# Ledger of designs, part 3: VH-VL binders against Adapter SH3BGRL (SH3BGRL)

Target 1, 113 residues: Adapter SH3BGRL (SH3BGRL), of Homo sapiens (Human) (o75368)
Amino acid sequence: VIRVYIASSSGSTAIKKKQQDVLGFLEANKIGFEEKDIAANEENRKWMRENVPENSRPATGYPLPPQIFNESQYRGDYDAFFEARENNAVYAFLGLTAPPGSKEAEVQAKQQA

## First folded at step 13 (VH-VL; from k03 with heavy chain S35H)

Design n01
Fold by ESMFold2, fold request of step 15:
Structure n01 (fold): chain C 113 residues (1-113), chain A 119 residues (1-119), chain B 111 residues (1-111)
Amino acid sequence: as target 1 above (113 residues)
Amino acid sequence: EVQLVESGAEVKKPGSSVKVSCKASGGPFSNYAIHWVRQAPGQGPEWMGGIMPILGITKYAPKFQGRVTITADDFAGTVYMELSSLRSEDTAMYYCAKDSSGWYEFDYWGKGTTVTVSS
Amino acid sequence: QSVLTQPPSVSAAPGQKVTISCSGSSSNIGDDYVSWYQQLPGTAPKLLIYDNNRRPSGIPDRFSGSKSGTSATLGITGLQTGDEANYYCGTWDRSLSAYEVFGGGTKLTVL
């Protein structure tokens, strides 16, 4: 199950937009997911801090939402998601198999040949 | 590196309020938290609360819930702590501290400011 | 128990080793991260140890941290007169309202 860590209370328009872009994509593609709100639940904030790998953290400060996991496996932040989306590789990015007949499935099949 | 400067010392009467400022260099829009910690003479530090301005998250210690308000002014680059209904036991050094980890790791402390509550 | 308990004082001679304990409970030290702070006379606290046993840049390796069960320990080897200070542990406590707590402090005297 895909888990997206978000802050519902963010005053940053950029963070709100990024969170909405990720969640909207998952909904539009009928990908099952859970939202994990770090604003209302400090245990979620602690967990996110513990599970974003050190080599994926910013040089200074804490990592910003959204942060994307498959179960407990870290998949990436918004920039990684955006790049995967641009390259028709979101299912691979999420650790999922692309739907048959999708652009991503076609690209994967062509690359395997 | 972000630097923190608290406002000047205050002398207050019991029952009044105090508002202490903490000016951050290049912030507080960055991805760090600002906490308020006080220390009464001869005592250990006491966490009062904290704010993650970019995330809109504010948390208060139970002891201060209802008496403390922590806010941020994005244009002034300043975090404020207001403590109401002052008592003599509120006489202390008040620090603002930076937490870059987002989980109670106070990696930089301002020099502090005194608040004295006396008749 | 949510309150962090430290011995009020410890002492040792220059060059010796000292440890400072911090006793808590399963709701704090038992499953959360411990930080240690040094407060030299007349100064603000300074972070010595975070995440139980990590040192910030600029903190010499003669300062160490560890935890076992519901207790944490700050170790200082090669004790120097300049280490005379108050030392505080801090951790997050999940008991009632979940908040950061500090120990009452330990005064280190170098004899």
Scores: ipSAE 0.677, ipTM 0.863, lowest interface PAE 1.2, mean pLDDT 89
Fold by OpenDDE, look of step 14:
Structure n01 (fold): chain C 113 residues (1-113), chain A 119 residues (1-119), chain B 111 residues (1-111)
Amino acid sequence: as target 1 above (113 residues)
Amino acid sequence: EVQLVESGAEVKKPGSSVKVSCKASGGPFSNYAIHWVRQAPGQGPEWMGGIMPILGITKYAPKFQGRVTITADDFAGTVYMELSSLRSEDTAMYYCAKDSSGWYEFDYWGKGTTVTVSS
Amino acid sequence: QSVLTQPPSVSAAPGQKVTISCSGSSSNIGDDYVSWYQQLPGTAPKLLIYDNNRRPSGIPDRFSGSKSGTSATLGITGLQTGDEANYYCGTWDRSLSAYEVFGGGTKLTVL
């Protein structure tokens, strides 16, 4: 299951938008996911801190939501998601198999041929 | 590097309120938290609460819940701590501290604000 | 009467090694990361160790931290006169009402 760590109480318009973009994409594509609110639950915040890889953390400060995991495997932040989306590689980004007939699946098939 | 500049010393009467400010030199708040830690004379530090402005998270120590208010002005890059119903026991040095980890690691400290409560 | 217990004082001669203990419980040190702070006379505390054993930039490797069970230890090797200060451990307590807790502090005297 995809886990998206978010801050429900964030006052940042930018963060809110990024969170909605990720969640909206998952919903639109019927990808199962769980929301983990780091604002409402300290355990979620602690887990996120511990499981975002050090080399993926910002140079200063703490990682900002949204942070995306597949189970316990870190997949990336919003920028990584955005890049994946722009390249039609979101399923690969999420560590999921692209559905048959999808553009991503077609591209993958051609590359393997 | 973020420097924290705190407001000046305060002398207050019992029952009154005090509001201390902590200005971060870096401008608007980013992905770090500001905490308040006080230290009474001859005592160790005591955590009062903290705020993560960008995430909209504010936490208070149970001891101060209902008596302390921590707020942030993002434009001014300033965090405030207001303590009401002051008592003589509230006499202490009040520090603001930066937490870049997001998990209560205070990597930068202000110089402190002395608050004296006396009749 | 702090949640975390430290020895009130330790002392050693220059060049020697000292250790400062910090004893807690399963709801704090046993479950969370420990930080250590140095407070020189008349100054604000300074972060020495975080995440049990990590040093911030600028902190010499003479300072070390470790954690085992419900206790943490700060080690200082090659003791210098400038190390004379109060040292505090701190961690997050997950008891009935979660909050950050500090030790009572240890005064280090360099003989």
Scores: ipSAE 0.846, ipTM 0.933, lowest interface PAE 0.5, mean pLDDT 95
Fold by OpenDDE, fold request of step 15:
Structure n01 (fold): chain C 113 residues (1-113), chain A 119 residues (1-119), chain B 111 residues (1-111)
Amino acid sequence: as target 1 above (113 residues)
Amino acid sequence: EVQLVESGAEVKKPGSSVKVSCKASGGPFSNYAIHWVRQAPGQGPEWMGGIMPILGITKYAPKFQGRVTITADDFAGTVYMELSSLRSEDTAMYYCAKDSSGWYEFDYWGKGTTVTVSS
Amino acid sequence: QSVLTQPPSVSAAPGQKVTISCSGSSSNIGDDYVSWYQQLPGTAPKLLIYDNNRRPSGIPDRFSGSKSGTSATLGITGLQTGDEANYYCGTWDRSLSAYEVFGGGTKLTVL
């Protein structure tokens, strides 16, 4: 299951937009996911800090949401998601198989042809 | 390096309120928290609470819950701590501290604000 | 009185090594990261160690931290006169109502 770590109480318009963008994409594509609120749940916040890879953490401060995991495997932040989406590679980004008939599957098929 | 500039010393009567400010250099708050830690004379540090504006998180120590209010002004890059119903035991140095880790690691401290409560 | 227990004082001669212990419980040191702070007379505390054993930039390697079980230890080698200060451990306590806790402090005297 895809896990998206979010801050439900974030006062940042940018963060809220990024969170909604990720969640909206998952919903629209019927991809199962769980939301993990790091603002309301201290344990979620701790887990995210510990499980975002060191080389993916900011130089200083706390990694900002959204942060995306497949189970316990880190997949990336919003920028990584955005890049994957622009390249029709979101399923690969998420560690999932692109469903038949999807744009991503079509792209993959063409690349293999 | 981030500088934390705190407001000046305060002398208050019992029962009154005090509001201390902490201005962080560098502009609006980013992915870090500001905490308030006080220290009474001859005592160790005591955590009062903290705020992480970017995530909309505010935490208070149980001891001060209901009597302390921590707020942030992003535009001013300033965090405030208001303590009400002051008593003599509240006489202390009040520090603001930056948590650059986002997990209660205070890597930058203000110089402190002395608050004296006396009749 | 403090949730974390430290020895009230330690002392050693210049050049020697000292250790300062910090004893907690499963709800704090056992489950969370420990930080150490140095407080020189008349100054604000200064972060020495974070995440149990990591040093911020500018902190010399004479300072070290470790954690085992529900206890943490600060080590200071090559003791200098300038190290005379109060030292505090700190960590997040996840008991009934979670909050940051500090030790009672240890006064280090350089003989």
Scores: ipSAE 0.823, ipTM 0.926, lowest interface PAE 0.5, mean pLDDT 94
Fold by ESMFold2, look of step 15:
Structure n01 (fold): chain C 113 residues (1-113), chain A 119 residues (1-119), chain B 111 residues (1-111)
Amino acid sequence: as target 1 above (113 residues)
Amino acid sequence: EVQLVESGAEVKKPGSSVKVSCKASGGPFSNYAIHWVRQAPGQGPEWMGGIMPILGITKYAPKFQGRVTITADDFAGTVYMELSSLRSEDTAMYYCAKDSSGWYEFDYWGKGTTVTVSS
Amino acid sequence: QSVLTQPPSVSAAPGQKVTISCSGSSSNIGDDYVSWYQQLPGTAPKLLIYDNNRRPSGIPDRFSGSKSGTSATLGITGLQTGDEANYYCGTWDRSLSAYEVFGGGTKLTVL
């Protein structure tokens, strides 16, 4: 299952928008997911810190939500999600199979031609 | 590197409150936490609570829950700690400390400010 | 009263090695990361070790950390007179939902 680490209490407009963009896409495409709120549960915050790979952490400070996992496999942050969506590769980014007939499935089919 | 400067020393009466400020250099807060830690004379440090301003996350040590309040002014780059119902046992050095990892790793400390509670 | 226990003092000559222990429980050291802080007389604490055994930039490699079970150890080699300080271990405690920075601390004297 897709797990999205978020902070429900953030006052940052940028963070709120990024979180909603990720969650909204998953909802609109009926992709099953769990929200992991780091504001409501310190164990979620600890886990996110532990499981974002070192090479994906910022040079200073802690990594910012949203952070996206498939089960415990790190998939990326908002920028990685945004790039995948712009390239019709979100299902691949999430480690999922694109639905038949989707734009992403069409792109994949053309790449194997 | 972020520098932290606490407000000046204070002398207070029992039963009153105190509000200490901690100004962080470098403008608005970023992806780090600010914590308050106090140290009574001859004692070890004691964590009171912390705040992650951009995430809106605030936590308090259970011992201080109900009489400590930690807030932030993002544009001023300043964190405040208010301790109410002061007692003589609250006499201590009060530090603010930066936590860059987001999980209780105090990698930079202010110089501290004294709060003395006496009649 | 702190849940983390350290020896009250330790001493050694310049150039020698010392270790400082920190004893806790499964709810803190056994389950979370240990940090070590140096407090020179009249100054604020300074981070020496984080994530059990990592050094911040600027901390010489003669300072080392380790943990085993519910106990952590700070090692200092090549002792210098400037190392005279109080040393504190700290960790988060799940049962208290609190960061417990110090037991009693350990005063290091370099003779």
Scores: ipSAE 0.697, ipTM 0.870, lowest interface PAE 1.2, mean pLDDT 89
Fold by OpenDDE, look of step 15:
Structure n01 (fold): chain C 113 residues (1-113), chain A 119 residues (1-119), chain B 111 residues (1-111)
Amino acid sequence: as target 1 above (113 residues)
Amino acid sequence: EVQLVESGAEVKKPGSSVKVSCKASGGPFSNYAIHWVRQAPGQGPEWMGGIMPILGITKYAPKFQGRVTITADDFAGTVYMELSSLRSEDTAMYYCAKDSSGWYEFDYWGKGTTVTVSS
Amino acid sequence: QSVLTQPPSVSAAPGQKVTISCSGSSSNIGDDYVSWYQQLPGTAPKLLIYDNNRRPSGIPDRFSGSKSGTSATLGITGLQTGDEANYYCGTWDRSLSAYEVFGGGTKLTVL
């Protein structure tokens, strides 16, 4: 299950939009996911802090939502998600198999041919 | 690097309120928290609460719940701590502290604001 | 009276090693990360150790932290006169209502 760590109470329009983009994508593609609210639950916040890899953390401050995991495996932040989406590689980004008929699956098939 | 500049010393009467400000350099708040920690004369630090403006998170110590209000002005890059119903025991140095970890790691401190409560 | 217990004072000669203990419970030190702060006279506290044993940039390796069970320890080697200060441990307490707690402080005197 994909886990998306979010801040439900964020006053940042940018963060809210990024969160919605990720969640909206998952919903639209019927990808199972779980929201982990770091604003409402300190354990979620602690877990995110501990499990975002050091090399993926910002130079200063704490990682900002959304942060995306596949189970306990870190997949990336919004920028990584966005890049994956632009490259039609979101399923690979999520650590999932692209469904048949998807653009991503088509690209993969061509590469294997 | 963030510098924290606190407002000036305060002298208050019992029952009144005090509002201390903490201005962070660099403009609007980024991905860090600002906490308030006070220290009475001869005592150790006491955590009052903290705010993570960008995440919309504010936490208070149980001892001060209902009497302290922490707010942030993102445009001014300033965090405020208002303490009401002041009593003599509230006489202390009030520090704002930066938390870059998001988990109560106070890596930078202001110089403190002295608040004196006396009749 | 502090949630975390520290010795009120420790002392040693320059060049020696000192340790400062911080005793808590399962709801604080036992469950969460410990930080250590140095406070020189007339100044604000300064972060020395975070996450039990990590040093912020600029903190010399003479300062070390460790945690075991419900206790934490600050170690200072090669003691210098400038190390004379109050030292506080701090951590998050999850008991009842979660909040940050500090030790009562330890006055380090360099003889």
Scores: ipSAE 0.823, ipTM 0.926, lowest interface PAE 0.5, mean pLDDT 94

